# VH-VL binders against q8ixk2r445to577: the designs that were tried, part 6

Target 1, 133 residues: q8ixk2r445to577
Amino acid sequence: FFGMLQNKGLTDYCFDYNPPDENQIVGHQVILYLCHGMGQNQFFEYTSQKEIRYNTHQPEGCIAVEAGMDTLIMHLCEETAPENQKFILQEDGSLFHEQSKKCVQAARKESSDSFVPLLRDCTNSDHQKWFFK

## First folded at step 1 (VH-VL)

Design c33 (framework fv_recaticimab)
Fold by ESMFold2-Fast, scan of step 1:
Structure c33 (fold): chain C 133 residues (1-133), chain A 121 residues (1-121), chain B 112 residues (1-112)
Amino acid sequence: as target 1 above (133 residues)
Amino acid sequence: QVQLVQSGAEVKKPGASVKVSCKASGYTFTDYYMHWVRQAPGQGLEWMGYINPDSGGTKYHQNFKDRVTMTRDTSISTAYMELSRLRSDDTAVYYCARYEGDYSYYGMDVWGQGTTVTVSS
Amino acid sequence: DIVMSQSPSSLSASVGDRVTITCKSSQSVLYSSDNKNYLAWYQQKPGKSPKLLIYWASTRESGVPDRFSGSGSGTDFTLTISSLQPEDFATYYCQQYYDTPTFGQGTKLEIK
C-alpha cells in the first residue's frame, strides 16, 4: 500500500513528515497535518517488511519508536527491518507496533490544534484506525 | 483485568494535609492520564486535575491550584493526590480515574473505588 | 470553564418507561477536525464509583445495554433510556472533555 495515511477518527488528518532541515531527514517526530491530497511530505509506503517508509527523500526514512518512548520518529531504513520499525496494519485498520505491543493513536494536545501519532494500549477507538488514500 | 485501587479512608483535622494513593494494574500506567475527581456528600462530581504519568506534567482546576499536588511513581504504577490546608468543606469521596489520550479519545473509563476523607474538629 | 447544565435535577419513573435527560454546554464541544462531540455520560449508583456509559455523545461503551442511547451535537445533548429496568435507578452525569473536564450537576432517577 502507498499514499496518504489517514486517520479514521481524526478524519481530516494524515501522517506528515516535515523535517526542519532538508539536510537532516532523520531524528525528528512524525506529526499529523491536514490532508492536502498532493503527496509530498504526506506520501508513505507500507512495505511487505511491515515498514512505513517515507520515500520522498534520499536516503529513504522509516518510521520507528525508540525503546521506552511513545512518539514516532524518522530513522534510516535498513536492509533488514529492525523490530522497532515494524508495524502491522490489521484488517480493522489498527496499526500495531510489534516490539511494544501497542497501537498507533492520533492524539490532540489539549486545547490546541497540534496533533501527533503516539503509541497507546490497543483499543477499538477510531483514533487508532488508519487507511491509505 | 484493568483496576485502580485507592488507599483507605482518612480522618483529618482542619489545617492538616491528606495524601491519597491510586495504584494501577492491568495496563501500561504511563499510557493514560490519571484524573482526580471528588464528590462531597449529596453533591455532584467535581474535577480537581490530572497528571500525565509519562511526563509528570500536571494540570489543576483553579479552585485547587494553591492546595493540591499530584505526583506519581512509575516503578509501582501509583498516582498520588495531596490536598493541604484542609477545611471542613473538603469532606468528600476522592476518586482517581484513568483517561485515554490527550482529550482526543473518550471519557474516564476506569475509576478507583474512592477514598473517603472526613475533615472534622 | 465550560459550564454543563443538566436537567431535570430529579426524575421519577416506572420500570418500562422511556426516560430522557438533557445536558447543555455553555460552549460548543463539537471538534471540527474529527467532527466528534467530546461529551460523555456516566451512571453512578449509591456508594459506587461512576461508570462510563457513552462517549463522543452517542458511542456506547462496551458492555452497556442498547437501551441506553446518546444524541445531540454542539451544545445540546440527550441521554435516553428506552425501557427502564430496575437496575437503572441511579444518578446520571454528563461530562465534557473538549477542554478541562467539567460535569453536569447530575440527574437522580428515582422509582415512581
Scores: ipSAE 0.013, ipTM 0.608, lowest interface PAE 8.5, mean pLDDT 85

Design c35 (framework fv_recaticimab)
Fold by ESMFold2-Fast, scan of step 1:
Structure c35 (fold): chain C 133 residues (1-133), chain A 120 residues (1-120), chain B 112 residues (1-112)
Amino acid sequence: as target 1 above (133 residues)
Amino acid sequence: QVQLVQSGAEVKKPGASVKVSCKASGYTFTDYYMHWVRQAPGQGLEWMGYINPDSGGTKYHQNFKDRVTMTRDTSISTAYMELSRLRSDDTAVYYCATDWYSDYEYFDLWGQGTTVTVSS
Amino acid sequence: DIVMSQSPSSLSASVGDRVTITCKSSQSVLYSSDNKNYLAWYQQKPGKSPKLLIYWASTRESGVPDRFSGSGSGTDFTLTISSLQPEDFATYYCQQYYDTPTFGQGTKLEIK
C-alpha cells in the first residue's frame, strides 16, 4: 500500500516527515500533522518487507525504532530490512512493531500541542488504528 | 472535555476498607494507565500504583501491595482503588491521575481528589 | 526507589522577587539513549490537585507563564520563578519518572 497513513482515532492527522534540511533526511522524528491529501511529506509506502518507506526524497528513508526507545525515527533503508524497521499492519488497523512487541499510537508530543506516533502497549484504541488513504 | 471525576469524601473507622472511584471522560479510557497518588495532611505526594485499564494489569508500590486493590470497569470508563485494613495514618487525599498527554509517568491530568478520614 | 530531596523546605518571599527551588535525586535521572532528564515540577495550592508546570526538566507545560523555568541535569535541578506574582504562593514538588515515580517532600512558598 502507499499513500497518506492516517489515524482512525485522531481522524484529521497523518504520518508526516518534514526534516529541517532537505539534503539530510535521516535521524529526525516522524510526526503527525493535519492530512492535506497532497502526498509530499505525508506520502509513505508499506512494503512486502513490512517497511514504512518515505519516498518523497532520495535516498529513500525507512521508519525505525531504536532499542529502548519509543519514538519513530527516519533511517536509511537497508538491503534486508532489520527487525527495528519492521511494522506489521494488522487486519484491525494496528501497526505492530515486531522487535519491541508494541503498537504505534497517536500521542501528544511532550513539548507542545503537536502530535507524534509513539510505541505503546497494544490496545483496541482507535488511536492505535491506522489506514492508507 | 477531558477530565477525571472522583467520588466524594469518606469517613471510616480503623480496620474498615474504602473504595474510591475515578470516572474518565473526553478520551479513550483504555489508552492510558491510571495512577493513584495520595497526600497525607501537610505532607508530600506518595505514588501508590497503577492499573492498565485495557488489560486490567496492575503494579503496586511495595508499601501498599498487601492491602490495595485497583480495578476498572471499561463499560463506564471508571477506575477504582480499594484500600483495606485502614489505619489512622491512611488519612489523606487520594488522587487519580493519568499521563493522557505525555505517555510517560508524569501526570498532566488529575482528579479533584477524595478526602479519606480514618478516625475512631 | 530513587529518593528526591528538595531545598529549602519552606521560604518566604515578596511579590516581584526571584525565587529558586532546588531538587536533588539520589541517582541520575538522565537517560543516556535519548539524552533527556526524566524530571517534572508541580505547583499545588491548598485544597487543589497538583498542576504540572515543567517536564523533561526544562520544558514548560502549555499555559504555564514564562516566569517559570526549569534547569539542571542528572541529579541536580532547579525551578526558578523570575518575578513572583500573588498567585504563585503555593507548595512546589519535583518528581522523577526515570524509575517508579517518586516526589520530593515539597517546598512551601509563603508570603513574607
Scores: ipSAE 0.000, ipTM 0.521, lowest interface PAE 13.8, mean pLDDT 85

Design c36 (framework fv_recaticimab)
Fold by ESMFold2-Fast, scan of step 1:
Structure c36 (fold): chain C 133 residues (1-133), chain A 121 residues (1-121), chain B 112 residues (1-112)
Amino acid sequence: as target 1 above (133 residues)
Amino acid sequence: QVQLVQSGAEVKKPGASVKVSCKASGYTFTDYYMHWVRQAPGQGLEWMGYINPDSGGTKYHQNFKDRVTMTRDTSISTAYMELSRLRSDDTAVYYCARGEYDFWSGPFDYWGQGTTVTVSS
Amino acid sequence: DIVMSQSPSSLSASVGDRVTITCKSSQSVLYSSDNKNYLAWYQQKPGKSPKLLIYWASTRESGVPDRFSGSGSGTDFTLTISSLQPEDFATYYCQQYYDTPTFGQGTKLEIK
């Protein structure tokens, strides 16, 4: 699948990656932002290796979660997907992160009017359900 | 099964401090905010603040910011609430309650059994 | 702080009755981006901790009987118990979690 990765619970928000420096696409946190329908920083591809790829720039970026962390960050894609970059998009819309055994949830960032995807214990919450559009 | 177990009842003199504990089990302690809510005898519920167990970050209600300190120990999945310079009107049942991470507190889906704190001369 | 006002402060009813409790917020708790009302209802029995009944104004918590329902949007909310049971006599609180959490003063449901 490919396109805008939208949250079912946080209805107008999509995965968004807008690094502050176009020459450094790695190391920054993935955020949630109002879906604009233009692709670009909100265009992602879900691959057969269970990666969520950001391919607007070369080399391609892949969403990852570092050990002990709960935030989604951009890393460089590898020829064989490492475990920290694997997400299972389930039939109910859940995004299950295999290495941590947790699900991706839309969350409001503390002390701000901004949103981010975070890893949390899997629930049946609409904030943990995602779809490509 | 999710459980929040609080420390036992306390009787304190005015001017003293009290520290209440809340031990969590049955879920990942760092995935949920821990809130503290009190209830004076015959009165309603009053939110005091929260702690993010992952970062240690806290937010206190303005009525308590000068006297309350919230901490946690992730090695034993326990949150603490310390209230200093106690007054007789601090007599209440103090609850810890679990809230959604980074959804402005979320609803409180699990509560501790409560800790009765009595402040009298 | 957002002020929560409940009505009535107390209510006497009999088993089998339909009971309605209202809650009003001083400002809207509807968030336009997710179209959700950040409002919850709790039940508290004497000597016990509060128990979550309803969240997002109308979503029933797991294990809560169908006779409990929540409705409303923006600033005006209602909790309804369609057919009161003996175990339902308790104090009920509404709570907003749109901003710094605040609770209504409570409605005590008493046996008639």
Scores: ipSAE 0.014, ipTM 0.613, lowest interface PAE 7.2, mean pLDDT 87

Design c37 (framework fv_recaticimab)
Fold by ESMFold2-Fast, scan of step 1:
Structure c37 (fold): chain C 133 residues (1-133), chain A 125 residues (1-125), chain B 112 residues (1-112)
Amino acid sequence: as target 1 above (133 residues)
Amino acid sequence: QVQLVQSGAEVKKPGASVKVSCKASGYTFTDYYMHWVRQAPGQGLEWMGYINPDSGGTKYHQNFKDRVTMTRDTSISTAYMELSRLRSDDTAVYYCAREHPLYYDILTGEPFDYWGQGTTVTVSS
Amino acid sequence: DIVMSQSPSSLSASVGDRVTITCKSSQSVLYSSDNKNYLAWYQQKPGKSPKLLIYWASTRESGVPDRFSGSGSGTDFTLTISSLQPEDFATYYCQQYYDTPTFGQGTKLEIK
């Protein structure tokens, strides 16, 4: 699957990656932003290795769980995906992170006008349901 | 003080539509989700859906998804709930209620801390 | 949806009595990471809108009398009124806000 990764519950928001520093493409938090339908910073690929890849900038990035945190960050892709970069897109639309046994959920960023994806205990919430558009 | 003021009572015929308004004051309208909850006579509370006043994004309960539309006008801090193809069992008091969204780091989501006074909608032939 | 079940559906008590209302959720509303229960209690008097009493299962909303207290964790919750007053005649609802909001069916408290 590829395209814009949209949230079912937070209906107008998509995975978005726009690093604030052009010289540091990886290491920043993945955000949710209003879906614009143009790809670019919202274009992601779900791979056979269960990675969510970002190829808009070089080098290619892979979404990873931040060590010791529940947040998602951009990391360098590996030839063999490490466990913190593997997400199972399930039939019900949940993104299950095998290593932590948690699900990706849309949430509001504290003290911000922004939204972010983060790990939470798995529920049947529409805020934990995702689809490519 | 925070206030949610709703439009007045309405009497409608089966098959008609009704549009209820909820005007917010005393806080930043776009910082809180606005939910709609109804209550049939002598019955409990039934959640219908919500709107994010910032984005205009909505989520509706499956029971209402085919008939409800929620909108807002940020220039007048007002949320709207329109229910179409009314049936007699839609007779209820309709409430708006605000909710603070979850914060990612501490999950400080709030319950419905303020409610409108309610709008009675009567559907009869 | 998370299903909320309250008991009893109706209760009669005298002024000064201790009243207990229970609420069960079909799945846990406790977030393990922050150890908080996403559960609220509301009071609704006849002809009025619901009023928030308790949130996070046990935190009392500002202005709510000390006689109201909430307890419980995970799937089993209790609202207690330690010394019932005449103005406490009302229907009480529990609500989870862990996921899509759902309410219990309500407990009608009648003062004898």
Scores: ipSAE 0.014, ipTM 0.535, lowest interface PAE 7.8, mean pLDDT 84

Design c38 (framework fv_recaticimab)
Fold by ESMFold2-Fast, scan of step 1:
Structure c38 (fold): chain C 133 residues (1-133), chain A 121 residues (1-121), chain B 112 residues (1-112)
Amino acid sequence: as target 1 above (133 residues)
Amino acid sequence: QVQLVQSGAEVKKPGASVKVSCKASGYTFTDYYMHWVRQAPGQGLEWMGYINPDSGGTKYHQNFKDRVTMTRDTSISTAYMELSRLRSDDTAVYYCARLPDYYESGYFDYWGQGTTVTVSS
Amino acid sequence: DIVMSQSPSSLSASVGDRVTITCKSSQSVLYSSDNKNYLAWYQQKPGKSPKLLIYWASTRESGVPDRFSGSGSGTDFTLTISSLQPEDFATYYCQQYYDTPTFGQGTKLEIK
């Protein structure tokens, strides 16, 4: 699958990665932003290794979750995907992070009007349902 | 299954403090904000504040900010709400409630059974 | 704070009746960016904690019977019970979460 990764519950919001420094594409948090379909920051590829790749820059970035964290960060892709970079997109739209046994949920960032994807216990919430557009 | 189990009923005199506990089980305690809501006899629900169990960060409603303290102990998955300088109109059932979708505000998917606090002379 | 007003304050009904409870907010709880209404409904039985019925104004919580439905947008919201059952006699509360959470004063549904 390739395209914009949109949330079913938080309608019109998509995975978005727009690092402030073009010379360092890794280490920054993935956010949610209004789906626009125009910028490179919202185009992702879901691979056969269960990676979510950011293909607009070289080297390519892969979404990962660091141990003990609930935020999604951009990391460098590896030839063999490590466990912290594997997300199972299930038939019901849940995006399951294998290593943590948790699901990606759209959530409002504390003290902000911005939204971010976070790892949470898996539920039947539409905020945990994702699809490629 | 998700459960929020609160401490037992308390009877206090005006001016005293009360500390209510809420023990969470069936989910990762640090993943969800814990909110506190109270209900005076025969009245509606009143939001008091929340705690982020991961960071310990809190936000209190203006009506309670000078008297309430919310804390947690992650080692036993328990949140606490302490209300000081009790008045007779603090007589209420106090609930802890879990927020699934938003940090500062949202709907509550699971509630504790409630702790009755009676303040009388 | 956003003020929530419910009507009626109490309602007497019989099993099998269609019941409608209304909730009004002092300002819109519709967020233009996601086109969602930040409104929930709860059921509370005597001596029990509130139970979530509806969120996002019209989405039923898992396990809630389909006789419960929510509707409305902006400032005016409705909870409907299409065919009242004995276990539905309770107090119902609306809640906004567009801003700091606030609840309506409740509507007590009593046996006629």
Scores: ipSAE 0.006, ipTM 0.584, lowest interface PAE 10.3, mean pLDDT 86

Design c39 (framework fv_recaticimab)
Fold by ESMFold2-Fast, scan of step 1:
Structure c39 (fold): chain C 133 residues (1-133), chain A 120 residues (1-120), chain B 112 residues (1-112)
Amino acid sequence: as target 1 above (133 residues)
Amino acid sequence: QVQLVQSGAEVKKPGASVKVSCKASGYTFTDYYMHWVRQAPGQGLEWMGYINPDSGGTKYHQNFKDRVTMTRDTSISTAYMELSRLRSDDTAVYYCAREYSDSWYAFDIWGQGTTVTVSS
Amino acid sequence: DIVMSQSPSSLSASVGDRVTITCKSSQSVLYSSDNKNYLAWYQQKPGKSPKLLIYWASTRESGVPDRFSGSGSGTDFTLTISSLQPEDFATYYCQQYYDTPTFGQGTKLEIK
């Protein structure tokens, strides 16, 4: 699968990676932003290794769970995907992170007018359902 | 099954303090903000504040910030709401409510309520 | 605080009736960044805790019958029960969560 990774509940929002410094693409939090259909910061590839790859820059970035946190960050892709970079896209649309036993959920960032994907207990919520557009 | 179980009814004198507990089960306690909402007899619902069980961070409504303290104990998945310097108009049913992960500040799971009666 | 006003304060209806409850906010609860209305509806039966029915103005909570629907945007919202059942007699509250949470005063739905 490849394209925009869109949320079923927040229907206008997609995974977006827009680092503040284009020369430092690793370590910043993945956000959710209005789906614009222009590729670039919103173009992701879901691989056979269960990675969510960011192909906009070289070397390619892979979405990873930040150690000890519920946030998703950009990391360098590795030859063999480590467990913190593996997300199982299930038939019902959930993105299950097996290492933590949690699901990726669209959430409002408390201190700002923005949204981010976070790890939360798995529920049947539409905010935990994702699809490639 | 997700459940919030609150402590039993309390009868207090004016000037006293009351501490209500709310024990969570069936989900990861630290993943969801816990809110407190009260309802005076025959009246509507009034939001008091929340606690983030992970960080311990709190936010109180201006009407309660001088008298309310919200805490939690993650080892027993329990949240607490203490209201001090009680007045007769604090007589109400006090609810703990879990912030719905699917929305900000909407509440999907509620405790059964704790009746607090403040009388001489 | 955003003030929530409900209408009517009480309503008498019969089983099978279509019931509409209105909620107005003192300012818009439509969030421009996500184009979502931060509004929820709750049902409360005497002696019981409130139960979430609808959030995001029109999204039904899991397990809530499809006879319940929410509509509206910005400052004006409605909860509709398309064919009233005996278990639906209760007090209904709207709640905004755009800012510090506030509730309407409630609409009591009574048996005619």
Scores: ipSAE 0.008, ipTM 0.554, lowest interface PAE 9.4, mean pLDDT 85

Design c4 (framework fv_recaticimab)
Fold by ESMFold2-Fast, scan of step 1:
Structure c4 (fold): chain C 133 residues (1-133), chain A 120 residues (1-120), chain B 112 residues (1-112)
Amino acid sequence: as target 1 above (133 residues)
Amino acid sequence: QVQLVQSGAEVKKPGASVKVSCKASGYTFTGYYMHWVRQAPGQGLEWMGYINPNSGGTKYHQNFKDRVTMTRDTSISTAYMELSRLRSDDTAVYYCARDLKYSYGPFDYWGQGTTVTVSS
Amino acid sequence: DIVMSQSPSSLSASVGDRVTITCKSSQSVLYSSNNKNYLAWYQQKPGKSPKLLIYWASTRESGVPDRFSGSGSGTDFTLTISSLQPEDFATYYCQQYYSTPTFGQGTKLEIK
């Protein structure tokens, strides 16, 4: 699977990563933004190692969740994916982070109009359902 | 701007160890993998391994796996490559190089090189 | 390891000439999921570190003159210098970054 990773509940929004520059690509939060259909900052790949890989920009990044956090951040990809970079994409569209036992949910960033993917307890909400387009 | 500055030339006896440093500046040190590549006199480039400066994780080429150790010190943005049990055929220029993409290159910035001479 | 083979090992050319250097990989370095070739070209002048010229087989690095171009896909790649300048005498290396990095043996370009 590769393409724009779109939310079923928040139907106009896709995973998006737009770091300030090449020196700041690692450590920034993955956001949700209006799907534009052009790939670029919204192009992701789901790999055989259960990674969500961002390979549109140099350097190539992999989405990770740090211990105790609920935000998805960009890390550099490793030859063998560490556990914090592994997500199980289920048949129903749930994106399950096995290390934390939580699911990725589309959520509003505190007191703003911005949306972000966050780890939350797993539910059957459409806000936790994702698909590649 | 981005700079990688390496330690000076070394002359070693067979069986000794050498530790080369590479000080990074002008970018976020923990954001990019650092690779080590060597070049014997008049020969081509040979990849030795890399370190992820954020995690400290390393990957070494099998030819060096039992003799090389790569480390880093994030407080001074410096990467290190130590090669032990030196042989005469380890005589080479050793480069550190920054990984622009993925884990394996391309390498967009290179240190100036450190000449290591191994002789009896 | 993926083996990289360059041809020729050396060549002599005059200023203004068009030069082509070829690079062949023992297996494909095209990643089907992103349709990108994990192939770079470097220039190395005597006593200096290598300088990145081209990555993704055909993307020129910032500051590299447009007389340098890369082409090819899969296992067969070419670096072309459309009109040689005196400063272009150097050794050129291809590198794959699809897996653990490997380099071609180099092509030494001598200006006649």
Scores: ipSAE 0.005, ipTM 0.542, lowest interface PAE 14.5, mean pLDDT 85

Design c40 (framework fv_recaticimab)
Fold by ESMFold2-Fast, scan of step 1:
Structure c40 (fold): chain C 133 residues (1-133), chain A 121 residues (1-121), chain B 112 residues (1-112)
Amino acid sequence: as target 1 above (133 residues)
Amino acid sequence: QVQLVQSGAEVKKPGASVKVSCKASGYTFTDYYMHWVRQAPGQGLEWMGYINPDSGGTKYHQNFKDRVTMTRDTSISTAYMELSRLRSDDTAVYYCARDITEFQPNYFDYWGQGTTVTVSS
Amino acid sequence: DIVMSQSPSSLSASVGDRVTITCKSSQSVLYSSDNKNYLAWYQQKPGKSPKLLIYWASTRESGVPDRFSGSGSGTDFTLTISSLQPEDFATYYCQQYYDTPTFGQGTKLEIK
């Protein structure tokens, strides 16, 4: 699958990666932002290796869980996906991170009106359900 | 006007179970995670676990996962914490505490008044 | 679990004093991606529930007097009361929420 990865519960929000410097795309936090139809920073590919790839720039980035954390960041894609870069998109729309046994959930950052995807215990909440648009 | 009102004090024998309730008012019950924290006499605070009132999903601290069950009833905006196979060292004040759910990590802005549970022969 | 250690365990002070309470975590509670410290402070008076004072290490909860301030980063944190008032005699707890929540053992603030 490919396209904008949209949240079922936070219906107008999509995965978004907009690093402050185009020449250094690795290491910044993945955010959620109002879905726009323009691709680029909101265009992702879900691969057979269970990666979520950011394919707008070279080198290609892959969404990863930072070690010991619950936040999603951009990292370089590997030839064989490491555990921290694997997310299982299930039939109910949940995005399951097998290494941690947690699910990706839409969440608000306290100091702002901004939203981010975070790892949380798996629930049946629509805030944990995602689809490609 | 957020309020969390807990059930009254309990005295139990070792081996019994206790079920403490926490009734929420002044906000949408399903929007905020409910945590349980206990405090033994003269001791500090110990986190036990939480429930997501919307989904019913729970997470328990490893020390309690074999004996604790957290539930809720959305029709009366009430959360429950049941602790089984009580020991004398379970004597404590048990608090429910509200977390800002879905959008903010685990610190507690409102607390119930506490329920004293005494486990004695 | 991240272990939280407070110092001192008890402190005697007079009204008007500047008091400082310290909290140390066994590992950093600063998250590099958002540059926030996942640390809160609570006040508990005898027979009462804890009350949130500070979150994100230095942000005062609404309604908390400005004589209360939090500072520090990573593993070392401080709660300061700039001019102690009679109602401030209580036990103070730090709490990390970087991982599974854990509390310090508490610092009891007593009248001299």
Scores: ipSAE 0.006, ipTM 0.542, lowest interface PAE 11.1, mean pLDDT 84

Design c41 (framework fv_recaticimab)
Fold by ESMFold2-Fast, scan of step 1:
Formats: structure tokens, C-alpha cells, sequence
Structure c41 (fold): chain C 133 residues (1-133), chain A 119 residues (1-119), chain B 112 residues (1-112)
């Protein structure tokens, strides 16, 4: 699938990746921002290797989670997807991170008005349901 | 598991060049940026630049851009930093450091290579 | 370059003490689009390489004891060690990565 990855519970928010330096796209945290419907920094691809790819810049970025962390970070895509970059988009809309056995949840970043996707124990909350638009 | 192993100490005369190597193991070499940071005796840390091992693309700090060259050899997972036209104030410990997921903060560091420049 | 200023330059403390180290940047290192502070903290022991403690101003690196915490936003940042242990005597550096990386001049933590 391709498009904007929108949250069902946080209805106006989409995955967003807007690095501060176009020449340094890797290593920054993926955020949630108001869906603008224009693709660009909110355009992602879900691949057959269970990756969530950011193709707006070269080289391509792939969303990953470091061991022991709960934040989603942009990493370089590899020829064979490593386990920390694999997400299962399930039929109910949950986005399951295979390596950690946790689900991606829309959450408010503590001490701010911004929102971020975080790994949390899997629930049936609408904040853990995602779809491509 | 992750290790960065650097080449041994060097003693050089002013005007010479030095080339330091950094051999990476325990991870996919081309998935992380390799940075170079130096530390003069009794001084703080100074960033010199980085190389993206996948593309070979480099970015150097302006203080070094006219004298530094960063390269890599992906077949042996090794990064290199060559500093030319050495001055006495280039005496320092030179570190290679891995950019965490391509960022500019450093989760793993080499053991350091001491470079002494004196006449 | 963004200039990083640390204080104090040195600090004497005893095991069990709460220690606070301050770091100030000449420009904001907060990126408004993602509301992240591009700031890290490192520990360096004599003759050793620096070790990453904290990144994104407050995220603790895996394996770092929870007595280490980072706080602050924009231009003013703090590293806190809640109950100092013998192995914590070292030099601490803050580092911004909002632009080309720059480090503070270091804070040497010595036994009292």
C-alpha cells in the first residue's frame, strides 16, 4: 500500500517525517501531524518485506525501532529487511512490530502539544488503528 | 557485539599526512554513518566530518574541509580519515564514531588513535 | 557553529549526592516541526572513549542506569545524576546535533 498512514482514533493525524536537513534524512523521530492530503512528507509505502518506507528522499528511509526503545526512528533501508524494521499491518488496522511484539499507538508527547507514534502493549484502542489514505 | 577498531598511534612531522583506519564489525556497515571526532590533550571534543558508507558521500567541518579526506571500503567494513598538511596543533586522539541510525549523535566509538605532530 | 557552554567546569561531590550539570546552546536546538531537542550527553573516563548516556535531550541510552536523567528544551539543558556512584566520576559532555555537531567544553566530576 501507498499513501498517507492515518490514525483512526486521532482522526486528523498522519505519520509525518520532516527532517530538519534534506541531506540528512536518517536518524530522526517519526511524528504525527495534521493530515494535509498532499503526500510529500506524509507519503509512505508498505512493502512486501513488511517495511514502512519513506521514498520522498534518496536514499530511501525505513521506519525502525531500536531495542529497548518505544519510539519510531527513520533508518536506512537494507536489501533484506532487518527484524527491527518489520511491521505487520493487520486486518483490524493494528500495526504490529514483530521484534518487540508491541503495537504502534498514537500518543501525545509528554510536556508538549505534539503527537508521536510509540510502541505500546497491543489493545483494541482506535489509537492503535491505522489505514492508508 | 558492535566494535570499531582503529589503527595504531602515529608520530608525524609538520607538513606530513596521516591516514587513520576504523574497522567496523557486529552490524551492517552501510546502514550507519561514520563520523570522525578528535580530542587534543586536555581539551574537549571536536567534530571533523562524516561519511555515508553506502553512497561514499561526505560532509566535512569547514575547519578541516581543505585538509581532510574521508573514504571507506565496504568489502572490509573499514572507514578511513586522512588529514594532510599536519600542524603541531593537530596533535590529538582521533576517534571514529557511529552515527546512530544516520543521525549525528554517537552510540559507539572506536578506541581512539593518538597522532602526535612534532618537529 | 552553535556554541555549547557547560557549567560548572569542575565539580566535587560525594557518593550518594545529587549532581546537576548545565548546558547552554547559543541558538535553539529545538526543531519546531517535530518538537525534538537535538541534544546528547556523553560520559568520558580518563584514557577511554566517550560513552553515550542521553539523546533527544531526555532519552536514556540502553544500558544506562536510571539515576542519569536529562531535561530542558531550546537553549537550556540539564544532566542530573540522582545518587552518585563511585563509577560516575568522569568528565561529562553535552553535544548538539541540530546542525554540524558541537560539544560543550566538559564538566569534570571529581570525588570530594
Amino acid sequence: as target 1 above (133 residues)
Amino acid sequence: QVQLVQSGAEVKKPGASVKVSCKASGYTFTSYWMHWVRQAPGQGLEWMGYINPRSGGTKYHQNFKDRVTMTRDTSISTAYMELSRLRSDDTAVYYCARGYYGSKYFDYWGQGTTVTVSS
Amino acid sequence: DIVMSQSPSSLSASVGDRVTITCKSSQSVLYSSNNENYLAWYQQKPGKSPKLLIYWASTRESGVPDRFSGSGSGTDFTLTISSLQPEDFATYYCQQYYSSPTFGQGTKLEIK
Scores: ipSAE 0.000, ipTM 0.548, lowest interface PAE 14.5, mean pLDDT 86

